# VHH binders against q9c0y8: the designs that were tried, part 39

Target 1, 316 residues: q9c0y8
Amino acid sequence: MSASHPGILHEYTERLVAFELVGKSNVTLTSNVTRSLLLFVGGLGDGLLTVPYVQELVNPLDEIGWSIVQVQTQSSYIGWGTGSLKRDDEDLHKAVDYFLHIGGADFSTRKIVLMGHSTGSQNVLYYLTQSILPNYLIAGIAQAPVSDREAAYQFNGKEKTKELVDWVKAEYLDKGLGNDVLPRSKVENFFGEVPTSANRCIDLTDVRGNDDFFSSDLSADDFAKTFGNLKEISGSTAHSQLILLMSERDEFVSPSTDKAQLLNRFRESIRPTTSNSSLSGIIPGATHNVGPKSSPEALKWLINQLITALRSFIDQ
Short names: E, the ipSAE of ESMFold2; O, the ipSAE of OpenDDE; V2, 0.75 times the mean of E and O plus 0.25 times the DockQ between their complexes.

## First folded at step 21 (VHH; framework vhh_vobarilizumab_d1)

Design P1 (at its last look DockQ between E and O 0.71; V2 from the best seeds 0.65)
Fold by ESMFold2, look of step 21:
Formats: C-alpha cells, sequence, structure tokens
Structure P1 (fold): chain B 316 residues (1-316), chain A 121 residues (1-121)
C-alpha cells in the first residue's frame, strides 16, 4: 500500500537534497530544542526510502531526541556509475556543514553520526579516514561493509572480473578515456543498465581500486591506511567512534567468508584504538539490507544497537 | 540452474489467437520481473510486455489491447495471450528474467530459446 511520509526536504547545496523524516513528537532539526541527527547514505542504486529499515528507525530515534536524515548525493540511484568516492565525500561534507548550521545549532551541541548501508559504508570510512577536511562527526556506522570486488568475484567469477579490468585499462584508461561510459553489452552482467564509466568500473572491481576497503584478501598494511587512520574531530583532539555492523546472512558475502574473523581483522586495525567501538557486531539473521527476508529479531537487534550507541553520545 | 522454456508457438491465420507459455525453473519465480520479447526476421529484439513480481504490467504500443501478459506463481509459468494476430506479429518470441546484479544494476540475465509464431499472410 502507498504511504505519505511527513518530513522536511532540505536543499543542502544547489540541486542536492536530504530528507528528514518526522517522528511522532513532531520535533525536527529546526525546532527550538536540542536535536541530534543520524545522516544516512545508502549503497549503489539507493535513494530515498530504498533501504527498508530506515522508516522503522524514525520513531525509536525520535524518542531519544534524534532525527534520521536520508541524504541524496550525485551518486544516488544510477548516478554512482559516473561518480567516485571523492565526489560522494564532497557532497557529504556539504550536507554535514549545512546541518551543523541550521536551527542556530553549534557543532559542539548538535551530535552528527554518519551511517552508511552497503557501499555507503565505503563513504563512511572514507569520510572518517582519508580526508583532511574538517570532521564534525562524532561517529560513523557502517552497516554491511561489503567488498564490491569480492562480490564481483562471487557473482561474475574472479577470472571474468580480471578480464574486464584488463580490458577497461587497455581500451579506456591507457587511452585517457577514463570518464567514458562503457558499452552496456560488455558490462551489463556487472552493472546492469546503469551507465558506468571506465574509472568507476576500475574503482569498484580492481584490486586496491579506490573503493576497495573491505576485501578479505587485503593485508594489515592495507587496513592501516584506512581503518588505522581515523581523523580528529574538528576543533578537538577527540576521534570519532567507528561501529561496524555486518549482516549474518548477507547474500553479497561469499559463504566461505568467516564474517566474525573478518570483522575482527577490521576492528584490530582501527587506530586510535579508543575509536574501536564495542558495539560493533553481526546482526543476527539479517540479510544485506535487513529486509523482509531477515529473521524477525534482526531489525529489533539493529534498533537496540543504534539506540544504545546514540544515547551514549548524548550523555558524554 | 536457471531454465526458461517457451511453448505454444505455431502457425495461425490473421485475426487468430495463440497463448504462449514460459516454464521457469531453478529460481524463485515469484520474486522476479519477467518479460516477453520478440525478434522478427532481419530485425533486432523488441520488448512486447513486462510483468513485475507484484503483477503490474506494461506493453509495447504495437500490442496494447491485443496481448495480455500474466503469470501463475504457483506453477512457475509466464503467459502471453495474443489475440487479433497480424502478419507483423510474426517473430520468435522469447521470455526473459529481469534481475539485479551485486552492484544494484538491473538487466535481463536469462533468455529462453524462443518459440516461433507465424501469422500467415
Amino acid sequence: as target 1 above (316 residues)
Amino acid sequence: EVQLVESGGGLVQPGGSLRLSCAASGFEFSEYEMAWYRQAPGKGRELVARITSGGSTSYADSVKGRFTISRDNAKNTLYLQMNSLRPEDTAVYYCARYTVTWSGGKYWDYWGQGTLVTVSS
């Protein structure tokens, strides 16, 4: 059945919007009370309301004084095919800057947490570790931090993925055509009907491509450059907390992957070690996006974990 | 393994009717959007009709009002009821499965072998 969703559409920069869903209290980020926010970025193909658990978070978060805001970037929906993590990061910094200043908020009063689903998890990790730009976020939450390259290996085959990478490098990158869109017939079994540039293909599918943060075959030195490099919060010597939430039944992770071991390897690499949240874990019974094929307790577990984390940030 | 097997094609007079079937196996049929395409001699493949997992349908302008796509999820079967057939409907008809890749992109990943429909002139 169709539904209307009350909320505020924020234009956080020219032609880009974020949607704040309004809970039962009717308190918003523009109200005259203290209000913090969970800024949510989806994965490849996602946009407003495409990740099924987001609507279910509205009222639980509202009850503890938090808004959930779904951000649209230039990469939302099919825009990712000609984008990059760097472009996404630029959009997200503009969104954070906007939300720090609306309603007369001061950055030390309003808490902002960046949460990403799927490849939105790469956006979270990139934001917290790779940029020297101001970082006003007190935490990042990565739900389903999945390797795009290893998903390609699982679903398309490792040799076919390497063949594609080699072909794209030879026919596009080596010829200075990195921004050109690849022929759909050549890449549709990887990217479907989404127009995908040569550069984007390489970012997602090459070993140590620009998006390659979560592959299980990366070394401790690789993780040190990302997980090991969390930046200070602007105007402080404090560092953001990083919470990693894997889905137990994630269909985009190989059955041969030991999720607990992989999660432990990510967590052991986090520096400073005080940023390694004890709230990281594996969501029991959850599919990739914690959708309706998940066990009934999966969503409840996720909500409880998020409430625990968000409440702790207010009382610090 | 995914299999799509079309049947029901044949010779028919102009103005006649045929019902095509596509038997699906090797996947959860009820979860996938499906379509019929056709390819006339010397031409490219043309979309005829689509039906979502929830039963919503859409048609090419050339067949609207004459053809009806339907599905029976209990029998894992896709159908195309073709009425008021014309010589220009002569083609090999294919059923196809629409899926999402690991990247979230969508495309037609499996095609049947096709069933020939000939409308005698």
Scores: ipSAE 0.551, ipTM 0.814, lowest interface PAE 1.4, mean pLDDT 91
Fold by OpenDDE, look of step 22:
Structure P1 (fold): chain B 316 residues (1-316), chain A 121 residues (1-121)
Amino acid sequence: as target 1 above (316 residues)
Amino acid sequence: EVQLVESGGGLVQPGGSLRLSCAASGFEFSEYEMAWYRQAPGKGRELVARITSGGSTSYADSVKGRFTISRDNAKNTLYLQMNSLRPEDTAVYYCARYTVTWSGGKYWDYWGQGTLVTVSS
């Protein structure tokens, strides 16, 4: 239910904020210039504290010297409908830059991990693989990486999704109207009340669209172009770690999909191989967002896995 | 198959009362937000009242204090108690289900056939 959460609201760029949740120690990123940071970005429809397990991470992370910050991007809440991974990436880089410099922080010692939930996982992968901006992350964590395209297949039907894509391409993209917002009456069964641009629709629902990272029908070559292309950390020859955490009972993954096999396909594609973390896995008993319908052990497992990962990054 | 079936409409005098029912089937009723809409002759469909899965309610300003939305999850039934009825309340009343898409967006995906309420002296 409703609750208050202590924290610091950061203006990391014009008109955008990030909320640092403060744990029991009261240590903050400003009070400790070397304190490490888990930067958290949600998926479609998410804003501040919309992912239920985020507040549960605060104290466990605090105990091991990590702050958790939830970032608001232009895509937060209903903003994703007119957004893009590229725009998101620009916002995230601004956030990373801000937190690397606040309080006179030495970014050579302050570690930042970007954690994405759901479509936030695409943000993580995009940042690490396709961004033209420099990489300052020691690691990325993709929690509940799922295909939005295949989710559409599951919920709306494969043929209906293809019909939508074809219609949008013909009526908008081919006419140079990619930035136009689609009529709600035509697409509300896909996107609800969220104003959605033609481009964003295609990004999310087209085969090999800009957001198509995690679809089970992609080839090894497709994965090589994403998972296989992790960028070097800026100023170093080292690469970021990539951790993939799928939910065992993810309702947006087809029941016919072998999640373990799919996860292995992702992991096997990661290059360099040293970036393929052994901490990737399936959260036992977890629904998509590890929410109340998850098994009681799901949240504990996630917390323990994160603690293990974050400790290992400090030792590097 | 999802079904919503309204009942309870009829002719009533100004100041009178009616109770509408919406029988839901084909889905887990208790998990969904539900609403009553109405459409008067020559006008668009408008929201009358909403009730969340948790039981929180909201009303259009025109019906506040007069109408009460409620639900019985055990019976899979939505209700609208209408008191102090006015001629301007004359409309076809619809019940609707609110759902979430795979993308997190929400919309009203199922509607009943409606029940006519006529308020006239």
Scores: ipSAE 0.767, ipTM 0.929, lowest interface PAE 0.5, mean pLDDT 96
ESMFold2 (binder alone), look of step 21: mean pLDDT 83; pTM 0.820
OpenDDE, look of step 21: ipSAE 0.746; ipTM 0.920
ESMFold2, look of step 22: ipSAE 0.484; ipTM 0.798
ESMFold2 (binder alone), look of step 22: mean pLDDT 83; pTM 0.821

Design P2 (at its last look DockQ between E and O 0.88; V2 from the best seeds 0.67)
Fold by ESMFold2, look of step 21:
Structure P2 (fold): chain B 316 residues (1-316), chain A 121 residues (1-121)
Amino acid sequence: as target 1 above (316 residues)
Amino acid sequence: EVQLVESGGGLVQPGGSLRLSCAASGFEFSEYEMAWYRQAPGKGRELVARITSGGSTSYADSVKGRFTISRDNAKNTLYLQMNSLRPEDTAVYYCARYKVTWSGGKYYDYWGQGTLVTVSS
């Protein structure tokens, strides 16, 4: 449904923006230095308001003193095809630094939660485990942490995906052409119209590619290198909390996958164990993005879980 | 098996009208965005019009105001009403099914055989 959404467009670094949606209180991150935020990053193809539940979070979060901010990175919309998790992470660090300080705030007064949907979940896990943490994040939330490789297997076939990977390696990577965009005719049924580099294709679809954090066939040793490696926040012994929220009816997860068992495998790998939030769970009746085909209770459950989490991060 | 079969093409005088049909089978037609493309002699294939599953439409500038895309979900049929036809509308017209991949990428995964429209005196 067409609508206007009041908010503030922030340029958090040169040519990159984030949109702070404004709730009924009309309080903003600029107007209140102690106001905390949920910084939201979408998945492949996402941008402003493409994940349907985000606008529904505005007023519930506002009532407990939190803003929701939708970040755009160089990977937003079709930009992901020539991007990487590392490039996304660099953009997200700039966004976190910006939001810690706007209005004269600092991290002693403002809490930040990084939430990702779909491949944004890879961004969250990467931020907390693979990068240097120069900024304070109190938590990461991964909604629909789904394997891209296993989605490709499900929708394109495992053998066809392996054939694509082998072809890209031989014709591009082995020739030093990793940054080249692949011919659309060769990859259209995987990536559609999105210009996709050889490196990006491999990141998403190869076994243990750079995005391959959530595949059900990964070992405990694989998970130990990611989930088991939450970094200390620079200058402290503190660690961020990690909350994992799977969608019960996620159309990008194979019907044969036991989501509860997979979620438990992720959670049991989290180190330090104190970062393993008890608020992780499976959103009942939810599709991948908790969209209109979800059961009516799915969105309410998600909101209640988020509010519970965000309240727990405030000192009172 | 997905099938898209176009019909309604033929020879028409400039200024005339034609209605193209595309009979769809083998899939849940009501759930898909559909499009008409055309390919003129010696040229590449180009978009003519699109219609979403919910009925929202868009058109190439060259046909806007003259062509109307529509769908009948009960009959699994896509239509293109072509009015005020011009010689430059001469082409083979194709019906296409739109798809979004697991990665969110968009393309047309099935095409009909085409129906020829000739606009000539």
Scores: ipSAE 0.551, ipTM 0.819, lowest interface PAE 1.3, mean pLDDT 91
Fold by OpenDDE, look of step 21:
Structure P2 (fold): chain B 316 residues (1-316), chain A 121 residues (1-121)
Amino acid sequence: as target 1 above (316 residues)
Amino acid sequence: EVQLVESGGGLVQPGGSLRLSCAASGFEFSEYEMAWYRQAPGKGRELVARITSGGSTSYADSVKGRFTISRDNAKNTLYLQMNSLRPEDTAVYYCARYKVTWSGGKYYDYWGQGTLVTVSS
């Protein structure tokens, strides 16, 4: 990966930026009118260029008329500790709106796909299911959709996680102190140095917390409330497509979890069924972020899946 | 089992030098940020120096220019070269591993038993 990448820094709303990465064609620097956009949102801790495969997507996407934009939200880097999916969604809506209108009428045909990595997958699903989509074609790609709760179970232990949840509920939420930041000395083994609010802690670690979309112990009814509730595009009978891309060697998924089976459970829950993309799958040999410890074929597979998906949207 | 074992402490005169070592085992040493802490009598534990997995270093102001943290990944060993030692450097020095949580947050999760450094005339 290069230490630097050319691009355009956009202020899509007050004090928030998105970086549009420039491909080899340099079209982004001259005109954006013909470019569709893959808006990328990272997971917990992510910011600009923190997900290794993002830069690797630039040229392949450029070749097919797509640009990738990395969106920073208030939750970027350590901001997630005091954030929420709702807040993130508000930021993402502003980003989408900005990029749809930045070129005025000339951008009216621009297509946008929202791609999320890790916790960004919750953002994608939240965006597609919690809000009516505007009158433009949007698809969602969730890369490495994992349960933060189950990650906590794996890393800290199930019982310890429950103890944390119970304590936070009793000492903070029950007292109306959900916005208070938890003492680092009490929760650093879960969140490290990241200032984390009581509410955010519960969102991430409680059963059926606000971020609890991808846990393997959720019921069909639970999945129906999320996967089963994709919203239509305003002014259209069309629905967004949802592509789920799990990493085969995701270190945040328990080794005891059958990823293929879990993916199928997600997919089977998607409504309408037409939104369930056949391109969903498991990235072979991929670690969570398809990083350097992944198999060499992992990145190539991801790129090919994305290209296939994005081309399909152009042809529609 | 994660283990950190410090060595190299002892008595030294002001202006003298010591080299501390921390032998790490039970984990992939090269993947972790490591640090030296010290605790003087009657004081709290303080960060002395840290080194990332990539080799980037940082120091407390009180030891800048005098102490050097380094690592040998092939030997799973962390070092602290201490030069121009002062009486105020007297403390138990601890090696620590910096862990990344599932959430991406980081904290020092494992410590050695410590090694005593006494700077006295």
Scores: ipSAE 0.660, ipTM 0.917, lowest interface PAE 0.5, mean pLDDT 93
ESMFold2 (binder alone), look of step 21: mean pLDDT 84; pTM 0.829

Design P3 (at its last look DockQ between E and O 0.84; V2 from the best seeds 0.67)
Fold by OpenDDE, look of step 21:
Structure P3 (fold): chain B 316 residues (1-316), chain A 121 residues (1-121)
Amino acid sequence: as target 1 above (316 residues)
Amino acid sequence: EVQLVESGGGLVQPGGSLRLSCAASGFTFSEYEMAWYRQAPGKGRELVARITSGGSTSYADSVKGRFTISRDNAKNTLYLQMNSLRPEDTAVYYCARYKVTWSGGKYWDYWGQGTLVTVSS
C-alpha cells in the first residue's frame, strides 16, 4: 500500500469531505460523468485510508467504470463516540445527494453503491431500511458485519458489559443525561481514549441497542425489523440489493460462532427476497479488515466478488 | 499473562547516560504501541516517550533531543536511551502497553513495576 493516493477531495456538505480515489486511467480527474461510484464508509475509528483494502480496489474498479469514494462523516476517527446511526445516515444521505448532483443533469444516470466496513455495515443496513431511496439505483455492501455487543462480550466479558450497560442506564439515561460523555476512567477499557456518550455506549453494547443488528443471539423477529425491512426505490418497483461479506477469520466474532450459519440467518431474513444477493459469502482467510494477516487469496476474492457485483449493476 | 519488567535504572551523575530496558512477555509485542512514563517524587506520572508498532516515535518536550525510545521486536524488548541526564530526570521509570479495545479506542492497560533513575552529583 502506498503512503499516498491521488484523488479529488469533495466537500459534500458543510465541513465534511469525501475523497474520490483516482485510478490508473485518470478518468476521475477529467470527467466523472461516466463513472458510477462505490461510496465507502468505515467502522469505528476509521477515516481516510485506514482500511487497507480500499486502495487495492481502486484500479480494479477503475477498469470497469467505477470509482471508489471514501466518505468522512461526523463519526469518522474518534467522532463515533458521540455519534449515532441516525446522524451517520444524515451525513451519508448528504454525500449520496452531492455525488448524484455535482454534475447536474449529466449525472442523472449515475449508479451508486454504498459499502460499509465493520460498523459501517450498520450504516449500510440502516440506510437501506430507514428511508425510501430516491430516484437512483443503489445497493448496499456490508463487509465484516459484526456485533459490537458481542465484541464487547468477547473482549471485556459478558457480565462486565452488562454491568456497564446497567450503570449507564441508571446514572445517565434514566436521568435524561444520554448526551453526556462518560468518564474515561470508568469506560476506557471499552472505548479507550474516545469520548463516548451514554447513548452511544448503550447503542453499541446493550441488547437490541440501536446498533444491534448482527448479534448471534437476536431472534428472527429482531432480524425482520432490520434485514426484513429493505425499502423500495422511489418511482420504481425495484429494491436495493444487499450483499453481506463476512471475514472468515474475523477476530471480533467469537470462535464458537458458526459464521456460515449466522450469515445464512441474516440472508434468510432479507426482505424482499429479491434483495438477497447470491454474492453474499465469507471472504476466505480474511481477518476483520482483510488486513496483512489475512490469507493472500482473501483480497483477491473480495475484489472479484465486488467486480462481479458492480458489473451486474451496470448491465441492468 | 502479560508482563512488563523494567531494568537498567540506577545512580548517574548529571550529564551522564543510562539505558533502560523493558522486557515484555505474554502478548505479541510487535503489535502494540509502547511507552515510557516516569514519576518523580511528589509529582504525577508523566509520559516520556512513545513508539508505535510501526516504529514512529514521540517525546515529551523536556526530553527531546536527549532521550531515544526504541524497540526490538525479536527480543520483545523496549528501550529508552537517556543521554545528558539532569537532576530533574530523577524518577521511577515505567514501561506501558497501549491496548486497542474492540471499539478501536486505546488505553494504557499494563505497566511494569518501574525502575529508579537517580541523577545526582
Scores: ipSAE 0.731, ipTM 0.919, lowest interface PAE 0.5, mean pLDDT 94
Fold by ESMFold2, look of step 21:
Formats: C-alpha cells, structure tokens, sequence
Structure P3 (fold): chain B 316 residues (1-316), chain A 121 residues (1-121)
C-alpha cells in the first residue's frame, strides 16, 4: 500500500539512511530541544516501513518526547544474503554515533534505545553482548526473537537443513569459498531470490551458527555466552536494559515450542540480573510482525509496554 | 497437494488470439501472487506476466499491450489472454505460484506442467 509519511531522511554514513517519522508535535531530533530516540531495525527482507506497527508508534512516542527512527543497513531488503551480524553491527554503530552528535542542544541527555524485529533481534543481542564497539544504548528491545535455524527446520525439514549445511561446508567453507554466493537452484527453497553467501547460509541454518541465539535446544552455557554477557554502557558502571517481546501466535515458531518456558530460559540467563527487564513478555494475539492477522489488543499491548519502558528511561 | 494445471494452448495463426487457463488447487489461491512464464525452444524460462493477490499486474516488454493476465479467486483460476500473436510467442507456457520463504526470500515454488502455444502460418 502506498502513502506519504512526513519525516526527516538522515544520511548517517555514505549511502546509508535512517528515516525519522515526524509526529503531531512536529518536534524532531534536529529541533532545538532535547529529544530521545527509538532506533528500529527490521529482520530479513525488511526496510523502511515494511514492519507494520512502526508507523503506529509515531504519535504515542511523540507524546513522551521520543522519535522513532527506521534504520537502513547494508542488509536491508535483499542485502542480508551476503551480509553478517558483524557488518550489521558496524552499520548500527555508525547510526548511533550519528544520532549522538546531531541536532538538539544537549547530547548528554539524549537516550537511545535499539529495537529489533525478528532477525533485528539478533542485531540487538549482538550489539549488547558480542560487539567490539562501545555501547551507548540505555536499552535494547527484541521483538520476535526467533530462531532462524528452527524456522528452517519447521518449514524445510530438519534433515534437509542439515543436508544443506553439510553440502555448503564441504563445497564452500572447506575450500575457503565462504564469501561465494550459492547457486540459486540449490537454495531457493530456503532463501528465494536473495543472493546468499555460503557464510550467510551457515550463520542462519547451522547449529551455533553466528545468528543462532534463540534456538530452544541451546544449553544454559550457550545462553551464558550471549544473554549472560551484556556490556556496560561506555563511561558508566550501568548496563543496558534488555526487553524481550515474543509474539503469542508467531507463525515462525514451531507449535511444539513452549514460548513462556523459552522466554523464561532467555531471561534467567541475562547477566547482570539488573538488566533483566520486568517488561519482557508475550504479546497477546500477535503474529510475527504484529500485522493485520493479529488480535486487536496486540498492538495496544505492545504500545503500552514500549511507552512504559521509554518513560522510565527519562525519569532515571 | 498443490497443483497447477494449464489449458488452452494450441496452434494459431499469426495475429490470432488464445486464452490460457491455470486451475489451482491444494492452497488458498486468493492469498498468492501468480505468474505466467514461457519457455521457447533452446531458451530459458522467461517471465510473461504477474498478478498480485490484490490484482495489480505487470508484464514483460515483449508482450505489453497484447497480453492480459487476470484471476478469478472464486474459481481458483489464473488466466492469460493473448492477442495479436506472433511466431516469437511460440513456447510452452507455465503457470507459477509465488512463495515467501521463512527467511523472507521470494521464489516460484510450484509450476504447472505447461501448455504448448504454437504460432505459425
């Protein structure tokens, strides 16, 4: 569907943009007032305005002095197939650095929250636990933190996925060809038209591949290395808050998965324990992206959780 | 089981018309983007026309203005009206279903067996 959306297009580094949607107040991150932001990164295939709830957040956030900013990375749209979480992390750090240093009179009071949808949730967790770059986020929000590997098992079959992984390792990785794009005919039932490198295929579909943060068969030791490793906010003894929001009717999660139990396993692994937000939960009636097939209360619940969280970060 | 069954092909003189049909079963037809592809002797498959679940259409340059794709969601049927046919339109025509994978990748996951269209004098 087509529409016009008022906002500011920020070029945060050469050839990469972020779009700040403007709310009813007409106040933006370039105005002469202090304003905080929710930086939003989508999942595989996503780009500007592809996640349906984002535009519904504009006015609720505006009422509490927050902008929502949609970031484009090199992995946006079909770019993810030859990318990596590391490359995404580098793009996101450039975006955060840009927004720390533009507009507004008092950069020391600007709060930045990174929110990710779907594989954007892997971006959030990577940023807060794996990145070698300084952390300036007050919080990360992971909406629909779904295992890509277990989705592949569900939709392509576990044995077929393992066969693909073995073939890619033998024909590409073992030959030093990890950056090579895989033949479309071999992988289109996993990745469609998206040119996908051997490395990216393994990252997404192998046991403990680089994206494999949320699989239900990972151990407590696995979660300790990720959820248990939140970094300090640079120049502070404080750590970012982590909020996890699963969708109750997520079509990419196996029906056999107990979402409440899995969420509790993630949360119990969070270190420091003070980073384990009580605002984490399961969005009632929500599909993966909280889209039109969701129950009407799903979006309202999401908005209420976000407003509660974002307001608390200003009051501290 | 997903099935796509084409019909309506045949021999036609240049300048003539044909209407192809694709009967779909085994899935909720109205939710899927559909397309016609063709494969001429010695060539790869090429896109002819697409139609979204909402009815928006697009066409290859070589057929624009001569061919019309349409769908009847109540009858689970995709159509291709082919007018002003030329010898270079000779090909096997395939009906295809568009799929979005769990990764968000997109491809044509089911193909019909094809129906032959021959345009000759």
Amino acid sequence: as target 1 above (316 residues)
Amino acid sequence: EVQLVESGGGLVQPGGSLRLSCAASGFTFSEYEMAWYRQAPGKGRELVARITSGGSTSYADSVKGRFTISRDNAKNTLYLQMNSLRPEDTAVYYCARYKVTWSGGKYWDYWGQGTLVTVSS
Scores: ipSAE 0.504, ipTM 0.803, lowest interface PAE 1.6, mean pLDDT 93
ESMFold2 (binder alone), look of step 21: mean pLDDT 82; pTM 0.816

Design P4 (at its last look DockQ between E and O 0.75; V2 from the best seeds 0.00; counts 0 for: grease 24.4 > 24.2)
Fold by OpenDDE, look of step 21:
Structure P4 (fold): chain B 316 residues (1-316), chain A 121 residues (1-121)
Amino acid sequence: as target 1 above (316 residues)
Amino acid sequence: EVQLVESGGGLVQPGGSLRLSCAASGFEFSYYEMAWYRQAPGKGRELVARITSGGSTSYADSVKGRFTISRDNAKNTLYLQMNSLRPEDTAVYYCARYTVTWSGGKYYDYWGQGTLVTVSS
């Protein structure tokens, strides 16, 4: 990873930016009319260049006519503590709209894929399932879709997590104080120094909370409400593709969880079935963010899967 | 089991020097940011110095230029070299581990028992 990367900083809406990384061809700096875009959204705590594999994607994507854009939302860095999937989705819609229209009519053929890392996966799934998609072909890639709730169970304990949820519900939500920020002294073992609202706490840690998409204890009916509810593209009978890429050595997934089985449960729930990509899989040897502790082949595997996916969209 | 054990405290005259040690065990020491805190009588606990896993350091203004935090990852030990000690440096000094939650937030999750440093003529 380099300390710096050339690119274009876009203000896609008021006070929010997205960084389009430039590849070796430098096409982005001169003309990006022919470039399709991979819009990347990180997870909790992420911002620009905080996910290690993002910079590694730039040149491979550049070679096939794609640019990667890191989208900053209000939830970036520590903003997630007071955010919501709904708010994130609003920001992402603005980003998509911006990049679809920035070049006017010349960009009418631009394709966009949304890629999310970690909690960004909830964003991707939320985007694909909550609203009719714009008049462009959009696919979603969820990298390292993990349950925040089950991560809390693993790191803090199931009982302690339940106690937290119960307390927050009783002391805040039941009193209409969902937007209040929880005392750090009470929740720092869950959220650290990040100011976290009562609502956000519940979203992340409650059973069937707003962010509870990927928990292993969810039912088929639960998955039907999310995976089973992909929306169509406006003006088309087509649906977005959903690619799920789990990390084999994801430290936020319990060792007792069969990742392959869990992935299959997700995939089997995808509707329409045509949206269930054959490219979904488990990144071999990969930690959560495919970081330095991953096996050497992990990043290469991820890159190859992405290239394969993105090429398929170009050929269509 | 995670354990932090401070040592090296004692009585020292103003202008003197003292080196504190914190022996860490039960975790991969090299992966964690570490810090020294102190608590003077009747006062709250305050940050003295921090050192990241990569070795970057920061200091409270009151100790800058006088104290040096360092670490030896091979020995799983955190150090605080204290020079030009002043009476106002009198406190119980604690080492702490800085960790990351599942949500990416950071906080100090483990503390040592503390070691008393008394600066007096």
Scores: ipSAE 0.670, ipTM 0.903, lowest interface PAE 0.5, mean pLDDT 94
Fold by ESMFold2, look of step 21:
Structure P4 (fold): chain B 316 residues (1-316), chain A 121 residues (1-121)
Amino acid sequence: as target 1 above (316 residues)
Amino acid sequence: EVQLVESGGGLVQPGGSLRLSCAASGFEFSYYEMAWYRQAPGKGRELVARITSGGSTSYADSVKGRFTISRDNAKNTLYLQMNSLRPEDTAVYYCARYTVTWSGGKYYDYWGQGTLVTVSS
C-alpha cells in the first residue's frame, strides 16, 4: 500500500541520506539538543521503509523523547552485492557523526543507539567490536542476528554452497579477481539478480567469511574475537550495551537450531560482561522481520523491550 | 509441484490480436509477481511485461500501448493481451514466477514451457 510518511530527509554525507520519521509531537533532532535517536540499518535488499515494524516505532519512541532514523548506505537496495562490512561501517560512522552534532548536541546530551535488522546485525557487531573508528554509541541492538552461511546451507544445500565457494576461490580469488562480479547464472539461486562480487560471495557463504558472526558451528574462540571484544565508548571507560533479539519463527534459521541455546552462547561470550544486556531475548511468534505473518503479540513485545532499553539510557 | 502452462499462441496476420494465458498451480499465485518473457529465433529472452502481486504493471518499450498484462487471482491465471501484432513480435512467449532468495535477491525461479506466436502474412 502506498502512503505518506512525515519526516526530515538528512544528507549526512555526499549523496547518502537518512530519514528521520516525525512523530505526533513534531519534535526533531534539529529542534531539540536533548533528543536522542535510534539509528536503524536494514539487511540485504533493504532501504527506506522496507522493514515493516519501523514505522510502528515512531510514536512510541516519540513519547519518550527518541527519534527513529532510517539510514541509507552504499549497500542499501542492491548495493550490498559489491560492498563489504567495512564499507558499511564507514558509512554508518559518518551518519553517527552527523547526528551526534545536529542541533548543537553532543554525546553528553544526545544518546545514539544503532539497531540492525538481519545483516544489519552484522553491521552492529562489526561497529562495536571490529571497527577502528571512534565509538559514540550507548548501545547496539541486533534484531534477527542470523548466519548467512547457514541460511545458504538450509536453502541451497551445504554441498552446493561449498561447491560455489570452492569455484569462486579457484576462478576468482586465486586469480586476483576478488572484485569481479560473478556470472548471474552461477549465483542467482543464492543472490538473485543482485550483482555480487567474488569477495562478497565469500564474505557471506564461506566458513569464517567476513560476515560469518552468527553461525552455530563457530567455536568459543571464534565468539571471543567478536562478541568478546566490545569497544569502550570514546573518551570514557564505559562500554556500549549489546541487545540481541532473535525472532522465534525466523524462516532463515534451521528448524533444528535451538535458538535459546544459541542466544545463550552469544550472550555468554560478550565481554565486558557488563555489556551483556538482560533485555536480550527471543521475540515470541515473530518472523524474520516481525512482519504481518507474525503473531499479534510479537510487535508489542518488541516495542516494550525497546522502550525499556531506551528509557534506561537517558540516565546514562 | 509448481507448474506454469502457457496457451493461446498461434499464427496471426500483422495487425491482428492474440490473448495468451498462463495457468498456475502448486503455489499461492496471489502472493507472487509474474512476468511474460519472449524469445525470438536466434535471440536471447527479453522481458515483455510484468505485474506485481498488487497489480502494478510495467512494459518493454517495444510493446507499450499494444500489449496489456493482467491477472485473475481467483483463477490462478496470468494473461497477455496482444494487439496490433507485428512480425517482430514473433517469438516463443514464456510465463515466469518472480521470487526472493534467502539473501533478499530477486529472480525468476520457475518458467513455463512456452507458447509460440507467429506473426506472418
Scores: ipSAE 0.427, ipTM 0.760, lowest interface PAE 1.8, mean pLDDT 93
ESMFold2 (binder alone), look of step 21: mean pLDDT 84; pTM 0.838

